# Ledger of designs, part 16: miniprotein binders against q53ft3

Target 1, 195 residues: q53ft3
Amino acid sequence: MFGCLVAGRLVQTAAQQVAEDKFVFDLPDYESINHVVVFMLGTIPFPEGMGGSVYFSYPDSNGMPVWQLLGFVTNGKPSAIFKISGLKSGEGSQHPFGAMNIVRTPSVAQIGISVELLDSMAQQTPVGNAAVSSVDSFTQFTQKMLDNFYNFASSFAVSQAQMTPSPSEMFIPANVVLKWYENFQRRLAQNPLFW
Key: E = the ipSAE of ESMFold2; O = the ipSAE of OpenDDE; V2 = 0.75 times the mean of E and O plus 0.25 times the DockQ between their complexes.

## First folded at step 4 (miniprotein)

Design n22
Fold by ESMFold2-Fast, scan of step 4:
Structure n22 (fold): chain B 195 residues (1-195), chain A 83 residues (1-83)
Amino acid sequence: as target 1 above (195 residues)
Amino acid sequence: SKLYYVVIKVRGEDPEEAAEEIAELAEQLGAEEVTIYVDGNKVVIYFIVRAESEEQAEQIAEELAEEAERRGLEVKVYVEEVT
């Protein structure tokens, strides 16, 4: 149902389903991650009136997860790009020990997706990360590429829907989505200066 | 003909004016979705153009990049078919 992309890593298309309405992706070595992309696969759209709330979690000093709302994905906006570097950086919270040579163990963060009513989602406020990256070239380029892909996929889905009298929802083949994101990631890996 | 993504990256001193000129020239050639990204001394111009081949799309990108080269700026181009 969902995919997760991190620059320089393999795309994840198999979320762990932890409840009927909840899905999780693991992000190992999350301290090296600046951006995360969450997108819908074309196999199952949200039911009318529903969408997905996207959360980010990393372990606190006691090892307990702290969940933060990043934003949303919906049938009308099936992908979203999030900047998490500002959320996980403990500017001032790790001092003075943050300045010492202390051995650390790797930690795993998570992206969580909760399927919720659109009315419920409208009442929630995501963390204020969007204002931090308005001129970030990676975020803007990635967003434009995703928009162009979904415009193409929507055109294809509309063409198919015209051959079926009743469909009101878009259909995007999962294999087309996967091939698109794999190509984008491969180009980025081959030339880090591509964008 | 096919559609191609074109990315032109301009780097150096005051790259914004050159990028705006490149974007305007691209629009005059019928390019779609023309967008400019600013990141410090680096500016990226993205657009979609229709061409008969990838080589033709690359030639169009290189011709537009000459505007930045005239100003002494470093320029790199990338072209990929919309599949």
Scores: ipSAE 0.000, ipTM 0.120, lowest interface PAE 14.4, mean pLDDT 64

Design n23
Fold by ESMFold2-Fast, scan of step 4:
Structure n23 (fold): chain B 195 residues (1-195), chain A 83 residues (1-83)
Amino acid sequence: as target 1 above (195 residues)
Amino acid sequence: SKLYTVYIVVRGEDPEEAAEEIAELAEQLGAEEVRIKVDGNYVIIRFRVRAESEEQAEQIAEELAEEAERRGLYVTVRVEEVT
């Protein structure tokens, strides 16, 4: 459902599901990480009225997880960039992961995603200055998605011209839209930044 | 093998050079009736190639477009079997 990207590392698209509404990505060697991108895969949208709260967790000096709220992803805002390098070691946020001990080893941090009601999310305050360009990243993704769709639709125009001697209009079959979606999903799975 | 018509659409900054490169690579692979059409904000490369399946023809087209994608251009592929 979700993807996690760190510059210079393999993208993660297979989150560990630790509860029906909770997903986790492991971030080994987290002290070298400055920014993390969290995004939704295009396969399944959130149910109406729901979204994802994004948390960051690292082991404290006793090996216990310390959770901090970074921000949110929603159907309308499916990606966000977070700065984690400035977060304090001992200060945690109120979080839904509770007594869950999902930290595997020292030096391994985690990104947690909790599926929550939008009304509940609106009342929460992320840890200061974690989200750096979520609006810009969403706008950029949407623009690239539209560009990809336009290119795909345009390829049909040439096919139409080849089939008819003098077409007066461009037509797009319904299945072309489905084929675009499948192609876009395939390429996104290979490289989330292909757009 | 069957004959397929392939359309590769390239959009972005300075797409014509990449389109010409794709067309040249297609000709080197034995593609027939290769041509380029400039249409507003995009460039279309059309050619015919023999392949074992529509999926294989799509894969060939995607491989030809790899350099354009590395340059940050947007590429879309469509394949049709010649009946």
Scores: ipSAE 0.000, ipTM 0.138, lowest interface PAE 20.4, mean pLDDT 68

Design n24
Fold by ESMFold2-Fast, scan of step 4:
Structure n24 (fold): chain B 195 residues (1-195), chain A 83 residues (1-83)
Amino acid sequence: as target 1 above (195 residues)
Amino acid sequence: SKLYFVLITVRGEDPEEAAEEIAELAEQLGAEEVLIEVDGNKVTILFYVTAESEEQAEQIAEELAEEAERRGLEVEVVVKEVT
C-alpha cells in the first residue's frame, strides 16, 4: 500500500503491518537521514473518507519510542516529503570531528502510517515543521531522489521475474516515478544552471 | 482531481522576502510540500498541489507569481500534471 524512500537507499515498498490500520517502515542509521518521502503505491487506494497520518519515531535515552506527527497522505495527495533532520532528541551541538564520534548501537527510527478518518486528521497538528520549506540545497536532494526513483524502477523491472505471488501490491506507479524523473531531467537539461 | 507540481523561479534584488511570502501563500492554498533554494539573486520554489484541473493549478501558480511581480521581481512559472 505504501512506499518509503530515502535518498541514496533502496526504496521500501513492503511496510510491516502492526495492526489492522497501522503500518511501519524501519529507518536504520537515521542520524544520516535528512529527508524521507512517503507515498502510496497507487494500486490500493484508501477507503472512502479515510487517509493516512504519517508519524516519525526514534528511541529516546531510555530506549522508548517517541512518536511525532509529520503530516498526511491521502488519495488526493498520495505523496509527501518530510524533513526529519532536527526532530531527533539529544542531538545538541554536532561534534566537530564527526567521524570520531562513533554510534555504538544501531540507530533505528521508524516511519509509521496510521489509517484514520479524514475528519479526525483535520483536527491534528503536525509538529516540528516537518514539511519541507527551507533552504537546504534541495536541488542536490531532488536530483538524488529522482536518481533513486529511476534506479529503483529500472531495478524492479529487471527483477520482476523474482516477484512474490502478490506482484500487484509491489507495483510503483509509473506515472509518479517516470513522470517525475522525465520532467525534472528535461528541465535541468534545458537550463543546467537553473538551480 | 489530479496532482500537479509547480516550479516558480524568482530573480532580482533581494528575492528572499518574496520567496518566503510566496511559500506561505502556497501553503495556505494547499501546498504543504514546499521547497525553497536561494542562490544569490535567484530563488527557486517547488511544491505540489491537488487541483480539479490544470486550469485551477495554473490559477494558483498565477496568484503566487503575482506576489513576486508586485515586488518588481522577474518571475518564471512552470506547472505540470503528475497525474
Scores: ipSAE 0.000, ipTM 0.098, lowest interface PAE 15.0, mean pLDDT 61

Design n3
Fold by ESMFold2-Fast, scan of step 4:
Structure n3 (fold): chain B 195 residues (1-195), chain A 83 residues (1-83)
Amino acid sequence: as target 1 above (195 residues)
Amino acid sequence: SVEELAERIRETLEFVQKIYEHAKRLLEQGDVEDALRFLQTAYRILKYALEEAQELGLTELIEEAQELIQQIEELMEKIRESQ
């Protein structure tokens, strides 16, 4: 249902489901992470009146998780970017992952997503100013979706090359994906605010 | 230059159109989940291309991008209503 990405790393699209309404992504080497993007894949929408509360957890000095509310994703706002570099020494917030007190390896953090009622989410306040502008959120999301799509399309092109083509079948040219990907990366590399 | 940026936007719109056509083919074969994944990806890329075209004042590309956005939104909504 969800995806998670960090600049310079492979996108994660397979969250670990730890309860009926709770999903977790692992973030190894989290001390090098400044921003995290969380997004919905678009295949399964939230039920009416529901959304996702996004939490960040890192191990404290005793290896116990410290959970902080970063923000929300909904059907109307299916992606968000969060700045986590300032939160690593912050206070813990009230969280629904209390029963998930699993001691983590040092340097491994987690993103938690809890499916909650929109009314319940409206009563909660995210820690600090973790959320960044929608433009930054969209740029990061777009690049990571493009990275994921490039990998998938390349795999698809190889598989289709092994079959006898049908004139009515549609194929995505690998060269078109590659050229567009290179152009997009060049643009982002020239903007220090997005990298 | 504006011409180089316009060419990039044109290439982006062509790429999105190819994804859209491929997604429709997946739907014909019953691969709804993969089709939705491709449509969602195309939609996000297209939103970025629209923003670039608007910044540059490229009216033809703005109109083309908006038409593609509408087509993708209509198809995604139709799919969700059919499930």
Scores: ipSAE 0.000, ipTM 0.147, lowest interface PAE 13.0, mean pLDDT 66

Design n4 (at its last look DockQ between E and O 0.01; V2 from the best seeds 0.00; counts 0 for: pae E 27.0 > 1.5, placed apart)
Fold by ESMFold2-Fast, scan of step 4:
Structure n4 (fold): chain B 195 residues (1-195), chain A 83 residues (1-83)
Amino acid sequence: as target 1 above (195 residues)
Amino acid sequence: SVEELAEEIRLALERVQYLYEKAKELLEQGDVEKALYALQRAYFALKRALEEAQELGLTELIEEAQELIQQIEELMEKIRESQ
């Protein structure tokens, strides 16, 4: 029903169901994550009057999860971008995830989705400025991510004269990276959510 | 044991089939909201059963779960188009 995307990582579309109304995505190496996108796959809508509350959890010094409310996804707004970098040491928010047997590694954070009544969701306050859910903000974020990746990849470019043979190493021509960058930017301009 | 886990998955798929039939019944009665709720719950249970079957390499149960996913998705799309 849900998907979770982190810049530079494989998209996750298979949430772990931990209760009838609760779903979790694992985020390994969470210290390197600044933003996460949560979205509905579009195959199954929420029933009328219901939506999803999105939570973020990281392990405290004792390995116990600290849950914080990031925001919401609904049939009318089926995707949202959240900034989590400032939350890794923050105070926990009120949450519906109690003493559930959620198995995880101490270095792994989680995104939790709780299916709730819209009326109930309206009475909850997300932490600070975690939600970055406008199309303009998403486009700006995606463009910066794209630029950062291209600049990073290009910094490793070498001429053929500077290459040394290594049987197990693969090389990608710089012009292929440029072609991908231009194609992606073009598609992003046409539809910011094409991916 | 694998046999015990396989039986648990089979029971989950039976529950999914029940919810799917219940949803169709609710649609015939004009109760779209309850039908969608039943399908949502069926999908959640089905996704878990599929993941467990994939982890255990139970090919027949994987195939059965994928067929049920297709049926649920097709019915959900039909409901969406009728709204």
Scores: ipSAE 0.000, ipTM 0.097, lowest interface PAE 22.9, mean pLDDT 70
Fold by OpenDDE base, look of step 12:
Structure n4 (fold): chain B 195 residues (1-195), chain A 83 residues (1-83)
Amino acid sequence: as target 1 above (195 residues)
Amino acid sequence: SVEELAEEIRLALERVQYLYEKAKELLEQGDVEKALYALQRAYFALKRALEEAQELGLTELIEEAQELIQQIEELMEKIRESQ
């Protein structure tokens, strides 16, 4: 039903079901994790009127689990990105996993998904800065990537007078790269998801 | 007590049976997605009930649970084949 993705790691598609309505992913070496993606696999939707509350758990200094509400996934929003790096020193709140004896090690954090009524979810307040706006983050990332590429490519620009003969090498005019960059920025500004 | 635990297991199996029947009804209505969800919930509850019954040596409940497992798995397979 659910998947969990950490950048640079294998995707997890087999959640541990700890209750009829609760699923858990283990995140080893959680100290190195900045963001987590939680998504529906598309095999089974939420029942009508239900969604998923997404929680993060990390061990405190005493090894006790601290759970925090990150946000939500629904049939209408089947994936979400959460920033967890800044949550490691936070205080825990009431959570649906508190009554469960979930075996964990001190070095392993957990993502918990609780299937709940949408009406109940609307009354809950996620921890601040956990939910990453997918559109804004994507736009910012894309812009940074574009700038990085343009700066990199332009650093190799030489005038024709500065060129050394290399018959085996292909050359692209710098103005082509600039035109591409301008066109891409225009399209991105119009629709961040234009592709 | 063992008797109290046995009753809890029995109630769990009754719930499993209910969810199984509900899944069948949902399939008849053409709601495959909800049916699968019901079956998953049933399967989870059933697995737990079976484990507890085995730990307690409750032969009759073990047999009932095993029968329900077979029924659920067969239905899930039918659904997979229809997709």
Scores: ipSAE 0.010, ipTM 0.175, lowest interface PAE 8.2, mean pLDDT 81
Fold by ESMFold2, look of step 12:
Structure n4 (fold): chain B 195 residues (1-195), chain A 83 residues (1-83)
Amino acid sequence: as target 1 above (195 residues)
Amino acid sequence: SVEELAEEIRLALERVQYLYEKAKELLEQGDVEKALYALQRAYFALKRALEEAQELGLTELIEEAQELIQQIEELMEKIRESQ
């Protein structure tokens, strides 16, 4: 139902289901991770009126998990990027993963997703430095996508000296759009955070 | 750094705005109890953000927080008067 992606790592699409309404991804070597993308696979939507609260867990100095609310994913906002680099020693928040008190190695953290009522989610406050909002992330992604396209297409521009009939105009080869599209798709599949 | 602290305050204000807009949606749906809870959460977070902005002398953020406080207080009062 969910995917989890970290830059430079393979996407995880097989969450551990730890309760009827709770899903977990392991993040080995979490101290090297700055951002994580959580997204819905698109095959199974949330039930009407429900969404997902996304938490980050790391072991505290006693080896006990500390859970912090990162933010949310919903049918209307099915993906989000979260900054976790500032959370690895922060204070925990109230969380629904109480039965998840498991000992783990100091280098393994978890992303937890709890399926909850949208009304209940509206009353929760994510930790301050974690969430990059879905709106902000979409805007940033869109701008970077356009910049990437512009820079790629511009590298194929033909100067005025090469086009006699219209010296005031710059031209690009017709197939540049296809090349850009293919390159963008490939890089996005390899690393959704390349932007 | 001060820039990092200012960004934390901006993110807090964004969360406050989210809760405020959600509370208005809940009121339109008739769920007054959840709307008040969202506004109370927003108000608490907002008061903390204002205090932090004041400590750092971040005038723009202070003004933004004060405007949000007014909006939230007015909406909470309207809800209490209509109960």
Scores: ipSAE 0.000, ipTM 0.054, lowest interface PAE 27.0, mean pLDDT 69
ESMFold2 (binder alone), look of step 12: mean pLDDT 88; pTM 0.843

Design n5
Fold by ESMFold2-Fast, scan of step 4:
Structure n5 (fold): chain B 195 residues (1-195), chain A 83 residues (1-83)
Amino acid sequence: as target 1 above (195 residues)
Amino acid sequence: SVEELAEDIRKFLERVQELYEYAKKLLEQGDVERALLILQRAYEAAKDALERAQELGLTELIEEAQELIQQIEELMEKIRESQ
């Protein structure tokens, strides 16, 4: 029913159903994530009077999940962009100055979606700086996603001399990727929503 | 100037209208998921344009933005009813 997208990563469309009304996506290496897009696939709508509350969870120093409400998706607003870079700091800060060198291994974070009544959702308060709803913010996210894709693709470029002949494999010249990137950026600057 | 800001909003609404038409084309091709994503972005853009037009008191652009928002909402509702 739902999808989750992080710039530079494979789109997730198979949420783990953990209850009748609850779905979860895993976010490995979440310290490197600035924005997450949550969206409905569009095939199956929410039942009348219902929507989805979107939560972000990270493990605390004891490995216990800490859940924060990011915002909502509904049939009328089936996608949302959330900034999570400011939410990764521990709520129970051990030592903000780093006076004690207590080693803690980063763990997998999660995006949770809870199917709830619209009336109940209207009474809840998301964390203040998570939701991204303006066109300018969408443009900035899209630009960042485009930059991440180009950088990722370019990092795999090899010289023609290093190519191993394989008739079953396809190769795209780096110049073609660069031309696509430049054309996309030009179009995005003229119309932020052209794609 | 107000005239320059009005021109920017007008051009922006023209591009949002292009997205709306693109979403309709995607629906004709059976790509419901992408159509809904494009419509959501068009909806948010039209709402942003409405807010800017309201702040500047530009009545004609307020009406254009409201009409576009209504068209987007109606199409999203028709998609919902068809599934």
Scores: ipSAE 0.000, ipTM 0.082, lowest interface PAE 19.3, mean pLDDT 68

Design n6
Fold by ESMFold2-Fast, scan of step 4:
Structure n6 (fold): chain B 195 residues (1-195), chain A 83 residues (1-83)
Amino acid sequence: as target 1 above (195 residues)
Amino acid sequence: SVEELAEQIRELLERVQLAYENAKRLLEQGDVEEALKYLQELYLLAKRALEYAQELGLTELIEEAQELIQQIEELMEKIRESQ
């Protein structure tokens, strides 16, 4: 039902279902992740009156999961971008280097999605500054998608150039993709709200 | 403004459609991993185009984007089931 995107990584569309109403994505090497995008696949909408609460989990110094509420996705707002780079690995610990012998840096975090009543979600408060503003969400999400597409399309074009051409193959010209990307990016820079 | 955005969405959907055909060709060549990466990127682009079309009330583009998303999802699921 859901997807999870991190810039520079393969998009995940196969969440692990851990309960009837709960889904999880693994985030290995999460220390290198600044933002995570969570979105609905669009084939299965939430039931009426329901939405998804998005959580972030990391192992504390004892290996126990610490869950933080990041925000929400709904049928009316089926994608959201979250900043996770500022979240702590342990409670009450301050950096820079307040406790230099902190046990093992956690290597794998998780994004959890819990299907909940909209009324219940409305009374919950996400951790401060995790959710990106709607304007920033549109701009950053679109930019990350364009960057990923451009990078992937360019990679494909290189692979294509190394193959023997076949008339049955259809390819996207790299120069057309670049021109489209540049024009679209220019428009975003001029007016981030133009859509 | 709205007309220019409609053109951008239409262009995006046309690019995704062509890329979808290329992904099927990659599968025929046995390059499953590359095809999956391609399909995942195309899914995100089609999904974004759908959101733009919905915000602007562009019914024909909404329908086109939904059909394309369904085709991409079905192909990705087919690949997953085959592994």
Scores: ipSAE 0.000, ipTM 0.136, lowest interface PAE 15.7, mean pLDDT 65

Design n7
Fold by ESMFold2-Fast, scan of step 4:
Structure n7 (fold): chain B 195 residues (1-195), chain A 83 residues (1-83)
Amino acid sequence: as target 1 above (195 residues)
Amino acid sequence: SVEELAEEIREALEEVEQLYEEAQELLEQGDVEEALRVLYEAYKLAIKALRKAEELGLTELIREAYELIKKIFELMEKIEESQ
């Protein structure tokens, strides 16, 4: 029902079913993993009113699993990207896997998917910086790219103002660049997916 | 038609792949600024394609768009960490 993708590795499409409503993917050598994509294969939808809560687990210093809620997948939003490289060891959240005796190799992490009611999922809060969507991360990076472009263009315009331009050269006024950047930032802030 | 719209999305995703490859080549040549510019263009096109695929409920294209967005994000992170 589910797939799990890590850059540079083969896609996993055969989750281990550990309970009627719970599925697990093993992530060996997880310290080399920055992002994990979890998605539905599209062959079997969730039952009406149901979705999947996505958890990440790693062994603590004593080899015990520490589960963290990353986010959700649903029929309406069948894939999600999670950043796991920033997770702190020993920090856990309330999770449905607590009663399960899952034996793991010390260097192996797991992605867990729990099929839950949508109403229940709406009341849960994923871990902050670890469960950042690709859109949110890309919006932040897009903002940095816009900042970089504005700084470059403005610096170039100021530097060129100190020289007598040739008749065939074009110079971009700094105020025009600033106005363009401000307008773009405003639209991006209103809707990160406006394009 | 839905099929014509799906084809437009597929073509957009192919362009994203081409831009991504161009960015990698530019990075190998040491042109970091141009690589980032091209990668930003790839990102914008991928997001537009993702939105269209989501609006049409085209699950396979949504998945393909997410995979490309992930690749773009990873290369952007690699570039930022190297600077």
Scores: ipSAE 0.000, ipTM 0.137, lowest interface PAE 14.8, mean pLDDT 66

Design n8
Fold by ESMFold2-Fast, scan of step 4:
Parts: structure tokens; C-alpha cells; sequence
Structure n8 (fold): chain B 195 residues (1-195), chain A 83 residues (1-83)
């Protein structure tokens, strides 16, 4: 139902379900992460009157999670960008993951999504100015990610004359990458959640 | 009365069926984004009808709403897989 995107990493679309209404993504080496994007995959909407509260956690010195509320995703705002750099203050808000008591490895943080009543979500205040949650901001961030990937992939492009045979290596033509990029960009402009 | 509330639920489920048909027509025309929007509206309406039917203990309407929700979810999944 949910996806998690970090710049320079593979997108995660398979959250670990830890309760009927709770989902978790693992973020290894979280000290190197500045922003996290959380989004709905667009296949299954939230039930009427429900939304997702998005939490961030990191392990304290005893390996116990410290949960902080980052913001929300809803059917009306199905994607959100969160800044997590500097959120190791140690003061977590009261949260629905308290009973889970999951002990973690020292360098692994988590994104948690709790399906909650919209009325309950309206009563809560996210930590700091973590949320930059608008579809336009998400589209701009995703466009930057696409540009970064395309530039990276293109930096390895060689002409047929420059190629040397390599056993078991697969190659894709540069024009195929360009066509994918252009098609993805067009589809993103029409629906940011098409993927 | 319970019968008047039951009629409201039946009317809502009829509207869900019409939205589902509209979404299929939009897919035939290549309007995938509009089809998904209409299917989301149908899903929300079907869920609302399901909750009302459960509150009133109307077994037939509960099952009808569940069937429509299943159809909507299946179509949404097929659209995602074909993109």
C-alpha cells in the first residue's frame, strides 16, 4: 500500500506489517539520510475517515526505538516529503508504536505508518518543520531524482565502437534510457502516483 | 425507519455500480487517470454503504457492498499491473 523513497537508494514498496493498522520500513545507515518520501502506491485508498500518521524512529543507546511524528498521508494528500536530519533529539511524542518494543541495530532507523482516524490526526502536531508535503513539492523532488538517475546512467554511455565484449554483462542502449525517462516524466506530470 | 435507511444504502450501491461502469468506459477511451479517480470515488461510497449496512445488520446489503468493493479493488490492481 505504501512506498518509501530515499535519494541514492532503491525505492521500497514492501513495508513490514507489524499490526493490522501499522507498517514499517527499515532505513539502514540513517545518519546519511536528509529526506524521506512516503507515498501511497495508488492501488488501494484508505477507508473513509482514515489516514496514515507517519513516524520516524532511531535506536537510543540501549537499542530501544524513539518514535517521533513527522506528518500525515491521506487520500487527498497521498505523498509527503520529510526532513529527518537533526531529529535525534531523544524526545518522542506519545505514539501508537509504544507497545511494540522492537530492539534494533545501532545504525538502522525506521519509518512507521499508523492508520488512524482523521479526527485523531488533526489533534496531533508533527515534530519541528519536518513535513514539506504537497504533490507539487513531491513532483519536483521526484523530477530531481529522475534527472540524477538519468545523468548517472548516461555517464556510462559509450558508442558501439567503444564497446569491448564482456562475458555475462548486459547492456542497454542510451536511447532506450532516454525514452524511459521521457515516458516516466510525462506520466509523472499526469499522475505523481502512477508507479 | 430502517426501511428508509435501507433504501438509501441500495441507492448508494446503485451509484457505485454506475461509477464502476463509467470507469470501464474511461479505460476503453484511454483515460486511465480519470478512471482511477472515478474508482476511488466508487470505493469510498461503497465503504460508506458497507458501514451503514453493518450498523443496521442488513446481511444482504453487507454482502452486496463487499462484492462491489472486491470488484473495484481488482480493477484498480489490474490497471496498476498494466501500466
Amino acid sequence: as target 1 above (195 residues)
Amino acid sequence: SVEELAEEIREALEEVEQLYEEAQELLEQGDVEEALYVLREAYILAKKALYKARELGLTELIEEAKELIFKIRELMLKIKESQ
Scores: ipSAE 0.000, ipTM 0.062, lowest interface PAE 25.7, mean pLDDT 71

Design n9
Fold by ESMFold2-Fast, scan of step 4:
Structure n9 (fold): chain B 195 residues (1-195), chain A 83 residues (1-83)
Amino acid sequence: as target 1 above (195 residues)
Amino acid sequence: SVEELAEEIREALEEVEQLYEEAQELLEQGDVEEALDVLFEAYRLAQKALEKARELGLTELILEARELIYKIDELMRKIEESQ
């Protein structure tokens, strides 16, 4: 249902389901990551009245996960870009992953998605440093990422008749990529500051 | 033939993997400058292989070359950041 993109890495489309309403992407070598894009694949929408809260987690000095709320994705806003460089351990916010005491390796961070009621999401405040700081920079970054992803993915498009069986390869339906690209471009055109 | 060109690309990608391994060994020995030189060579070879694979429409080799390029770029970034 979800995808996760980091510049310089292969796109991830197979989240680990850790609970009925909770999904996780692993981010190895997280110290080198500045931005993360989280998006819906467009194949399965959220149920009416529901959305996804997006969290970032890294191991503290004791190897225990520290979860921070970055923002949200919804059927109306199915993609979001987050700046994770410079995030610090903060005290205070209750988070849905708190009931899950997951111990992780020291160099691996995670993106977590919790499916929640829209009314509940409206009452939460994301960490301030996760938001992009400049409208111009955000628009330019988003457009370049969008163009890069679409052009890269489209360069591999082949018909079923041209496909060679290969268990080492992963394929994403071209229709999903096209729909995601068109929807995100439309949203960006309507409001460049929609995070 | 296309098959012979594909084999040439596969051999180039195998060489990229060997260069990447050599660079990691150099890093373990503390030879950072030499490791970066080897990684730059690996990057150039991988990029050339990617271009050839794209020209021939060889999807499997395109993906393999791209993964190696991402891997090399990531290691180079980590090295630069640690300096």
Scores: ipSAE 0.000, ipTM 0.069, lowest interface PAE 24.1, mean pLDDT 70

